VHH binders against Putative ferric-chelate reductase fr1B (fr1B). Designs and how they scored, part 5

Target 1, 128 residues: Putative ferric-chelate reductase fr1B (fr1B), of Dictyostelium discoideum (Social amoeba) (q54wu1r34to161)
Amino acid sequence: SNYNLQWIIFNETITIQVSINKKAWIGLGWHCQGCQKDGPMENADYSIATFDENGQGYVWDCYQENDPTSQPQNDTVFKGAEDNIISFSGYQTDQYSIMMFTKKLSTGDTVGDHILVNGPVDFVWAHG

## First folded at step 21 (VHH; from l6 with Y99W)

Design i1
Fold by ESMFold2, fold request of step 23:
Structure i1 (fold): chain B 128 residues (1-128), chain A 124 residues (1-124)
Amino acid sequence: as target 1 above (128 residues)
Amino acid sequence: EVQLVESGGGVVQPGRSLRLSCAASGFTFSSSAMHWVRQAPGKGLEWIGNIYSSGRTFYSPSLRSLVTISRDDSTNTLYLQMNSLRAEDTAIYYCAKGWSGTRIDLTSGYKDYWGKGTLVTVSS
């Protein structure tokens, strides 16, 4: 575990914090209970934090369609979004990256499962 | 059982400082991450920041220059120092016990551990 995952639950919401002691982008995947086989590319909802040159974080809430090949298909990462994120923030320094967001809970919705951490990664299409 | 008791709230003038305390019992405080959240009148809950068992802190970007979170593991007490208070800092302040792990699993339900809060009113 080269990341730290923390959360709190209050008033039917969850606030999730993911941090890592390096400059990186951060993704958190969720999947539905009892649905598809779990994997980074297997029909999971993702929240992905990217960071600009000033360290300001941006969070994207999206669903990735399943790719039947053995390799990821990056040009489909942001097909669509259900906007269930109440708030988000993220910040990056020379020594750490942190993603934080709050979403509403529902009775059959959330199983947080996977943290995607990549080294220095530029999401230029996410910036413009 | 888990208990979290906030204290230190009250009426304070703008520009002043205030320190809130959270007394914790019923769990191993020294191994737990602890959080502060607040709710202003007519607003939703706002996460302020947290402190890990290691002592490392993270803060909401909008509050990072105004607050400091600390802990005293010998007394099982969490603190929130607030400086340069403004009228918009009027809120009920809560401490909360965090969860950690390699995954989040809510299939068996969930519990939230936070106190009744302490009211801070910033007014002339």
Scores: ipSAE 0.437, ipTM 0.752, lowest interface PAE 1.6, mean pLDDT 71
Fold by OpenDDE, last read:
Structure i1 (fold): chain B 128 residues (1-128), chain A 124 residues (1-124)
Amino acid sequence: as target 1 above (128 residues)
Amino acid sequence: EVQLVESGGGVVQPGRSLRLSCAASGFTFSSSAMHWVRQAPGKGLEWIGNIYSSGRTFYSPSLRSLVTISRDDSTNTLYLQMNSLRAEDTAIYYCAKGWSGTRIDLTSGYKDYWGKGTLVTVSS
């Protein structure tokens, strides 16, 4: 992998850090358990980091519908979904980009989120 | 068993500096990434920064100019240097052992590798 993935658990929350050694937007997604059959990008919960000209990062709680022609969109555009990112950090330099966010392992948002269950979780990795 | 003990907290006036310590045991400290986080009253958990085994550091952008994270692998100690403290820096500060990999495996990650925290109160 061309990224560095770190995480910590605190009570019912998880904090995830992704770093890449280049200037790029960062996308990290995951499927629900047994939902990989829907497609490599489809029906996935995403955290996407964008960066402004000053290197300030913004992390968006996103979801991609089960539609191969779709792309990740902010959870709030989906009826019944919410922004479930509790906190975030992001920063970009000429040498690296980092994304950090915290959310509940299970947010209760059954529209835009997928729970992080016990066991291994394979991620959908994307960057610009 | 993993044990983390934060210390160094207390009551300080705005503008002052404070250094927190985290004593680690029960795991190979020198090969672990370590994090600092905090929780202010009535607010959610906030990530401050971390330090990799290599010594590479990352910080929250809003705190980058105010904090420095360092480690002493010979004493299994993590440090958080805070400068120019403000009222909004009032919080319980925790250190945490980080996990890493190409994917997340929560089989062992459900364990909270945190200390009891140390309270920092900034008030005039």
Scores: ipSAE 0.634, ipTM 0.823, lowest interface PAE 0.5, mean pLDDT 92
Fold by OpenDDE, last read:
Structure i1 (fold): chain B 128 residues (1-128), chain A 124 residues (1-124)
Amino acid sequence: as target 1 above (128 residues)
Amino acid sequence: EVQLVESGGGVVQPGRSLRLSCAASGFTFSSSAMHWVRQAPGKGLEWIGNIYSSGRTFYSPSLRSLVTISRDDSTNTLYLQMNSLRAEDTAIYYCAKGWSGTRIDLTSGYKDYWGKGTLVTVSS
């Protein structure tokens, strides 16, 4: 993998840090358990970091519908979904990009989020 | 068993500096990424920064100019140097053992390793 993944857990929350050694946007997604059959990108919960010209990052809580022609969109565009990112940090230099966000392991958002279950989570990794 | 003990907190005036320590035991400290986080009264947990086993550091953008994280693997100690303290820096400060991998592995039962924290109060 060309990224570094770190996480910490506190109470019912998880804080995830992703860094890549290049100037790029960062996308990290995951399927619900057993939902990989829906497609590699489809029906996945995403956290996506974008960076402005000053290197300041914003982390978007996103979801991609079970539609191969779709792209991850902000959760808020989906009826019944919310932005469930509790906090985030992100910054970018010419050498690397870093994303950090905190969410509940189970947000209660049954539309835009997937629960991080007690097990291994395979990520959908994207950058550009 | 994993044990983290933060120390160095106290009451300080604005503008002062403070260095917190975190004594780690019960795991291979030198191979672990370590984090500092804080929780201010009535607020949620805020990530301050971390240091990889390699010594590479990352900081919250808003705190980058105010903090420095370092480690001494020979003594299993993590440090947080804070400068130019402000009232808003009042919080309980925790050190945490980080997890790492190519994926998130929660098979350990959502295991987290935190200390009891040390209180830092910045007040005139």
Scores: ipSAE 0.505, ipTM 0.765, lowest interface PAE 0.6, mean pLDDT 91
Fold by ESMFold2, look of step 21:
Structure i1 (fold): chain B 128 residues (1-128), chain A 124 residues (1-124)
Amino acid sequence: as target 1 above (128 residues)
Amino acid sequence: EVQLVESGGGVVQPGRSLRLSCAASGFTFSSSAMHWVRQAPGKGLEWIGNIYSSGRTFYSPSLRSLVTISRDDSTNTLYLQMNSLRAEDTAIYYCAKGWSGTRIDLTSGYKDYWGKGTLVTVSS
């Protein structure tokens, strides 16, 4: 693929690194299967971390609506920053781009489903 | 059995340099990315940097000018060179075996491979 995904697991945390050998915008998505769910309307499927070509990072929390007929009209609606992120950083040179963050682990997490390069990014809502 | 053993810690004066080592066994060291992580008293974990099997290194932006990571695949040894040490660099320093792939899948759980750490105390 066009990117390198590396991680370490340490003391109930995961530190995730995405790098690419060019100057590019990068996004990374993950699903938190340990996320708390109060009811059908509060179920969240994905949290997404991105950074831009200036090395500024962003964290987004995505959720799905309980209306099965609803569709995104423009950009995916985000709930804001994920509170399980412990640290976040990124930077670029003319030769490469790198994004790194650390989050608390939950059993069953999957990461890397939404690696995005050269933004902008389109997000989709999902119901599981 | 994966084993990682850090060494080289101790008490050091501010402004001095220190080199830490990590002896690795039980896996193919030359094919693995290796990481350094630290934890100061009462603080969370802080990622310092890593080195890929290719030799490419990446560092935390706050530490980039103060640290250098290197590896010797012939002796299965990872190194951390630290310069201009300050009191806030007091921490337990750990090495860790990295993972790589096209996605991260923890549906069946996870394993971590890290050493027991070596304490660095920066004090006058």
Scores: ipSAE 0.420, ipTM 0.744, lowest interface PAE 1.4, mean pLDDT 68
Fold by OpenDDE, look of step 21:
Structure i1 (fold): chain B 128 residues (1-128), chain A 124 residues (1-124)
Amino acid sequence: as target 1 above (128 residues)
Amino acid sequence: EVQLVESGGGVVQPGRSLRLSCAASGFTFSSSAMHWVRQAPGKGLEWIGNIYSSGRTFYSPSLRSLVTISRDDSTNTLYLQMNSLRAEDTAIYYCAKGWSGTRIDLTSGYKDYWGKGTLVTVSS
């Protein structure tokens, strides 16, 4: 599927837009800087958009532990982590799904978040 | 140097319309996606919508029926048309130049490319 990634930087926050030409949930993940030894999905910060039957989206702040048997979970299930999505929007049509969220570049959480500063960040893409 | 200058804000009564402008310079406007965002007092940043270089627009679902984003590449100007304004629309409105790609690297020269904002106050 074709992903489009847009972002803006605004006062130590980042707003990311992901669009996919498909009716599906959207997952955007990223690893910590220098954590290349981790598995492709493990120890990654995720923003995941789900959509209801009306096409209304919700963006979840998630994290997957460094365990290959794990899957992304809401940050709030981890001690020392919070939901750090400042704002979000999402909607879905028959043709595309769109996820938009705003997050601090560095949330300060001890777990569940990876900062988006001080180096390049490659994204992990997923959809259903 | 990238410069963005918002204008058109002010005090308006509920139910009225307002069109904001964003004058862009210092980059190739016609090839850039542009965004509108706002920040209400004491609230976080809220994305309003964007327009791609192709003219394709996307909007926040909650604001879709109330706003229209357009651009004039001949004058390097971005517009935000707002209708049926409510008290909750009171905020500083910013335009921002969008980045695109498959990697984010804040060490590679990405900056806060947004204006100083224009205040919109909706009050009876």
Scores: ipSAE 0.547, ipTM 0.786, lowest interface PAE 0.6, mean pLDDT 91
Fold by ESMFold2, fold request of step 23:
Structure i1 (fold): chain B 128 residues (1-128), chain A 124 residues (1-124)
Amino acid sequence: as target 1 above (128 residues)
Amino acid sequence: EVQLVESGGGVVQPGRSLRLSCAASGFTFSSSAMHWVRQAPGKGLEWIGNIYSSGRTFYSPSLRSLVTISRDDSTNTLYLQMNSLRAEDTAIYYCAKGWSGTRIDLTSGYKDYWGKGTLVTVSS
């Protein structure tokens, strides 16, 4: 892959950092073991980081339920079933893009099965 | 066997600089990303920044002009230089060993490696 995924676990939280050595938006898909029992894999929560002209990052919590053709690129914001995201930080320069967020831990969570950089949203999530 | 020991905290006046150290053992320090995190009284955790094994650093946007993270792989020591300290910088400061990979899988549990912290009090 052409991204770097780093994380730190601290006091029942996880802080996740995704970076890439170019200007790009960044998508990070994740699911919990209980959240996907009743739906297709396309019904996962994900976070998309975009950046303004000053390099300031913004995050969108996008959720594709019952409409897999919806794309984060059209500024559509969908709310998923996850309430655990605590904070977000993101920054971009002409040399790199970085997305970070802090989430409460669950032992059923998996993250990073699908990392997207500057492309159409085509999310595939797998357990394990 | 991972051990992380922070030092260098104390009571300091506003406007001063302070350098914190983190002594690491029980893992290959030179191949690990290392992080600084703080927690102010009554507040949640705040990520300060990290340094990769390559020496590349990333900082929280709100702190990037005030802090510098460095490492010395010959002594297995991580540093946090803080400048122009303010009362709101009062916190317990922790160092932590980072994880890396292509995915994060917590289905079988997790381990966290962080020190006991060092208290910095900025007061006049």
Scores: ipSAE 0.442, ipTM 0.756, lowest interface PAE 1.4, mean pLDDT 70
Fold by OpenDDE, fold request of step 23:
Structure i1 (fold): chain B 128 residues (1-128), chain A 124 residues (1-124)
Amino acid sequence: as target 1 above (128 residues)
Amino acid sequence: EVQLVESGGGVVQPGRSLRLSCAASGFTFSSSAMHWVRQAPGKGLEWIGNIYSSGRTFYSPSLRSLVTISRDDSTNTLYLQMNSLRAEDTAIYYCAKGWSGTRIDLTSGYKDYWGKGTLVTVSS
């Protein structure tokens, strides 16, 4: 893999760190576990990090609709969905980009989020 | 059993420095990434930084200039050096064993390997 993934569990929350050895935005998503999956990118919960000119990162809570022609959008665009990222950090240099975010394993947001349940989680990974 | 015990907290005045320690046992410390996180009363969890087994460190941008994370693998101890403490740094500080991989594996359940925390109170 071309990324490093770290995580910790803390009080029913998960904190995920993703790093890549390049200057790039970072996208990490996962599908609904234990339920029907609609496609490789569709109906997926995403955390996307963008970085400004100073290398400061912002992590967006995003969701991809069940539309292969669409792309992840901020959860707040969807009725009934919220930004459920509790905390985030990220920074970027010429050599690497790092995303860190925390959210509940189960956010209660049934529109824009997917619950992380026990078991292996396959991620949708993207960067650019 | 994984055990993490934070220590070094207490009441300090603003501007002072403090070094927290985390004693680890029950796992191969030298092979594990370790994290520091904190939680202020009534607030959410805030990630401070981590140190990989390689010794590479990463920090929250807002705290980078104020903290240094280090490790002593010979004593299974993780450290958090904090400088120029502010009132806003008042929180319970936790160390946590990190998991790593190409995917998140929650097969063993929602296991959280972190200590009971140590309280740091910054007050004049």
Scores: ipSAE 0.531, ipTM 0.775, lowest interface PAE 0.6, mean pLDDT 91

Design i1
Fold by OpenDDE, fold request of step 23:
Structure i1 (fold): chain B 128 residues (1-128), chain A 124 residues (1-124)
Amino acid sequence: as target 1 above (128 residues)
Amino acid sequence: EVQLVESGGGVVQPGRSLRLSCAASGFTFSSSAMHWVRQAPGKGLEWIGNIYSSGRTFYSPSLRSLVTISRDDSTNTLYLQMNSLRAEDTAIYYCAKGWSGTRIDLTSGYKDYWGKGTLVTVSS
């Protein structure tokens, strides 16, 4: 596949890498425990990478409300939420796009983030 | 049991090169992506780069020109070649096993899939 997803665990953090063999924005997210029923994209925590004309990437900490008509928005637009990405790397070439970000396994953000340590989590991903 | 042992660290002068090694055991090394990370004194974890089982590599943009990651699957060894070392490269360097898939399950806890690290000190 042209899409690759991997992660490492280091102490109480997770670092996730997503790469795709084309120029594209990249999104990776996950639902809270038992929240898959809310919808395939709804009520999910997302990290989204965008790239400028120089290939420099930025990774946004986002959340999509439980609303099928909504789109992921930056966590900071939600009251009580914050940007919990503690580090990121993103870059794009003519051949591929890559996103990396690090979060705590439990960020403490109960509004914009979903905890990873309380049960199995299925990844939801997208690209442009 | 997964075991990773980093080696090759030491004290070096600025501008010098250094190659670190990571000896892996307890899992199918040849089928695993492997990562290098580092932690400088008083700072958080910094991702350096990784190498897929296919041999494809990715690097932190800030370190791309300074490092090369390679692997020898016949000896279950991961390497990090560092060139033009600077004082800011002083850190404990760790190798870490990569995971892949569409689901992550940390319910039973998360194991240490990284080594004890090797210290690199760059000082004149």
Scores: ipSAE 0.758, ipTM 0.885, lowest interface PAE 0.4, mean pLDDT 93
Fold by OpenDDE, last read:
Structure i1 (fold): chain B 128 residues (1-128), chain A 124 residues (1-124)
Amino acid sequence: as target 1 above (128 residues)
Amino acid sequence: EVQLVESGGGVVQPGRSLRLSCAASGFTFSSSAMHWVRQAPGKGLEWIGNIYSSGRTFYSPSLRSLVTISRDDSTNTLYLQMNSLRAEDTAIYYCAKGWSGTRIDLTSGYKDYWGKGTLVTVSS
């Protein structure tokens, strides 16, 4: 796989690094424990990195509803949800793309975010 | 139990260099990615960079030209070389154990995967 995933836990936060050996946008997501979903990518909390022409990245806090016909949307479009990315870093070259972001393990949002501490969680990958 | 002990901090003048160390124990150091992070007074956590078990390094873009991370697996020690220090580099610096995989399970605990930190104060 072209993906490499690293994370650290620090004072009730998680910092996640995703790298891919190509020029691409990066998406990393996860489901809630026991969540119902109509597909592997649905009902998932995503962090998505996009990059500008200078290789500078921005990480978006997103959510994909349980609807295979929809696309991930910024959390802020959902009532009761906020952008919970505490900090981020992104960098892209012709050879690789890097996404880094920090988020609370539990954001408190009632929609758009899934809590990581409630059980084992498999990461969902995406890239352009 | 994972134990990390940072050292090497102190008071330095702007433009100076400083090398921090992190002594690791309680896990297989040589197979783990290691990270450096910092927290300035009144500010949030800032990721500095990391080094994979392979020796490959990644850095925050804003700090790439100013820092170098290295490791000595024979002594379970992580290093952070900082050059051309500035006032804004004042912070507590922490090393943290990295984790990897396709699944994360925090139900058994997620605390104390970092040290107590070492204070770096850059002041003229």
Scores: ipSAE 0.729, ipTM 0.881, lowest interface PAE 0.4, mean pLDDT 93
Fold by ESMFold2, last read:
Structure i1 (fold): chain B 128 residues (1-128), chain A 124 residues (1-124)
Amino acid sequence: as target 1 above (128 residues)
Amino acid sequence: EVQLVESGGGVVQPGRSLRLSCAASGFTFSSSAMHWVRQAPGKGLEWIGNIYSSGRTFYSPSLRSLVTISRDDSTNTLYLQMNSLRAEDTAIYYCAKGWSGTRIDLTSGYKDYWGKGTLVTVSS
């Protein structure tokens, strides 16, 4: 639905790529078996990729804390992370936006249930 | 079933170019996204880029100006063109069959499909 989800698996890691054919931010929701979380946000975590004027991507974790510095910064290639994310890369051109990250594998993981494109940004920024 | 065989590696001098090939069999190559990944000695795996079945490519931002990925669906062959090679490009280079879909579900396990790799050594 207006996005492309790709991944590869190697050596106990997974590299996940979400791309869309427009300029947008991208949210990716995920669950895992054995992950511990209480409360109303238990069904999904989100990693949000935003992009600055140069196309540099930033990742935010809307699962953890409200962060008043959630706005992207030019000199930061990676902002915010879950402990299972090994690396993040994101960039944007006039024609597409891409979010890509590598995480440790868990056989209980499911990813892609909640992919958001230009969703309720005030909600995301308030939580990220 | 799935077989991926990389070739074209070797010793090259800095500043030179090199093209790697990946011969694929055992799956419908023309409908699959394909990826290049490398591992430098003593380092973790680094994703280089991919090419969709449509021919659209995406690259690691740090390598975007140095590499070109292409495919030939008539010969089931994936290519990696590397330009202006540097000592830090010394690595084993792997091709990998990608997965696509609307959801990733690993609850029943997973399989990875990647070749044995081809060694590129950039030495002055």
Scores: ipSAE 0.424, ipTM 0.748, lowest interface PAE 1.8, mean pLDDT 71
Fold by ESMFold2, fold request of step 23:
Structure i1 (fold): chain B 128 residues (1-128), chain A 124 residues (1-124)
Amino acid sequence: as target 1 above (128 residues)
Amino acid sequence: EVQLVESGGGVVQPGRSLRLSCAASGFTFSSSAMHWVRQAPGKGLEWIGNIYSSGRTFYSPSLRSLVTISRDDSTNTLYLQMNSLRAEDTAIYYCAKGWSGTRIDLTSGYKDYWGKGTLVTVSS
């Protein structure tokens, strides 16, 4: 795998960390329970971490139109929206990129079905 | 059963350093990532950082210059070194056992392993 996925759970929140041993933006998809009336993968919300020249991370939420075969590209359109996300932090060095966020825990959540990496490597879908 | 016991808290003067410990048992400590988190009075949780089984550390950007996380796998002990303590560092400090994998699946439930915390009060 090209990434490391770590998490901790406290009270009714989860803190999720994705790290990659290179400079890249990071996308992490999850499913919004009750947001759509259709299947699980077609309406996944993505949190995209980008990094400025000082390594400071910024998070963007992206919502793609319903398309089970769609895959975000390097030039994705960002549409800011916060759902259950309580906080975000991220930073980047010459050796790694890291995205961390805390969200309210919901029964039935799945995370990591779609991990997106941008940089010297093409976008990829994570399997799990 | 998993047990996590924090210690080393107390009242300290601003500008001093303090090392917190977390004694772990009931799981294979040497193969687990471990985390430090704090909660200041009247505030939400603030993730401080973690340390992988390999010894690699990651820190919150706001605290990166002030803290160091280390582990001793021979004694199953996690440490948090805090330097140049300030009044805003007053908080209950918790250690937590991390999880890792290729995906997170909460459909069959979840577990959280936290200590009871140790209080650090920074005051003149």
Scores: ipSAE 0.446, ipTM 0.764, lowest interface PAE 1.5, mean pLDDT 71
Fold by ESMFold2, last read:
Order: sequence, then structure tokens, then C-alpha cells
Structure i1 (fold): chain B 128 residues (1-128), chain A 124 residues (1-124)
Amino acid sequence: as target 1 above (128 residues)
Amino acid sequence: EVQLVESGGGVVQPGRSLRLSCAASGFTFSSSAMHWVRQAPGKGLEWIGNIYSSGRTFYSPSLRSLVTISRDDSTNTLYLQMNSLRAEDTAIYYCAKGWSGTRIDLTSGYKDYWGKGTLVTVSS
């Protein structure tokens, strides 16, 4: 793999770190028990971290219903909308890009099944 | 038996520095990534940063200028140096052993390895 995946489990939460030793955007996808199972990006939650010229990370909510016309939102604010999601953050330097994601654990969760690095900026929103 | 024991906490004045230690045993410390997290009274967990077995460090952006994480593999000890302490840095500080891999699968259960914490109180 061309990325490093690290995590820590603490007090029934998981904090996930995805990093890569270059400037790149990073996507983190997940499936949970009860989510649709049709393909990796079609009905799954994805969060994409992009970075401005100062290295500040921005998280784009890319989960869409299975709708061919759906597009990721261009939201430049931190997002933590689901009941079990606690925080997101991202940061970039000249040497690396990093995305952080914290959620509450549920029985049977799988996380980090699909990690996307440096795809086209509109890559995720093309999947309906 | 995996054991992580934090120490070095106590009462400290604002603007001062403090160094916390985490003594590790029961696993190969030199091969493990190690993390610091904290929890302020009445607040959620805050990840501070980590250090890989290679010595590479990553920090929370909000704390990156205020903290330094280091390790001494000869004594199996993890350190957190905190500078310019503020009242908002009052918290219980925990060290934790991290995991790495190509994916995360918790369907068969999970283990966590974290200490009992050390309290830092920043007070005038």
C-alpha cells in the first residue's frame, strides 16, 4: 500500500489515522452493520480530506444515497453529523498528508475497508 | 501481561512546562507505535499525537507547537513534553499502544492497551 493506516481503540471509541508521505487528498470509506452491501462506494459513507495552501485540512461529506445525480457537498467546515461520529480533522505539510477520524464503536463494525489517495477531485461524487 | 503506567502528573502553574512518562512492559515496545490522548473534566477524548517505531511523530494540529513526543527504546519509556501550559490543558493524560495494518476488522472483537492515566492540573 502507498499509505499508512494506524488506529487506537480507547474507551469504546476508535481513532483512525491515515497518512501518506506526499501531498495528496485522502478518502476514507466505511461500512457498518446494516449498511447496504452493493459495492465499495455506492452506498457507503466516505469522508475526503483536502488541504488548502496553508496545510489546513477540510472534510467533505461524500456519502450520497444511491442516486446517479448525487454529488459530494463542497463543505469547508468540520463535519461530525452521525450519532457515533465524534470528530474529523486533517493536516498537510510539504512532507505528508494526514486524515484523522474518531467514532464510537458498534458491534460488528468494519472501518477503513476502502482508502482512496490522490484521485480526481470529483472522483467520489461521480458514484451514484 | 501488557502494562502501561503513566507518571509525572501533578499541579503546575500556567506558562510552565511538564514532562510525562509512560513505562511499558509485556510487549516489544521498540516495534510498536505509541500514542498520547487526554480527557479534560467533562469533555470527550482528545488525541494528542503519536510516535512510530521509526521515531516519526504526528501531532494534533491544535497542539503541534506545544507538545513533543519522544521514546527511549532502551528503557521502554514513552514521553510527552508539554510547554506553555494553559488552564485548558488540565486533563487526565493516557498513553496507549497503537495498531497498524492494511485494514481494520473488529468483527471478532478487539483489544485495547492503555494506561490508567496521570492527572495534570494547571492552576494558579
Scores: ipSAE 0.405, ipTM 0.731, lowest interface PAE 1.5, mean pLDDT 70

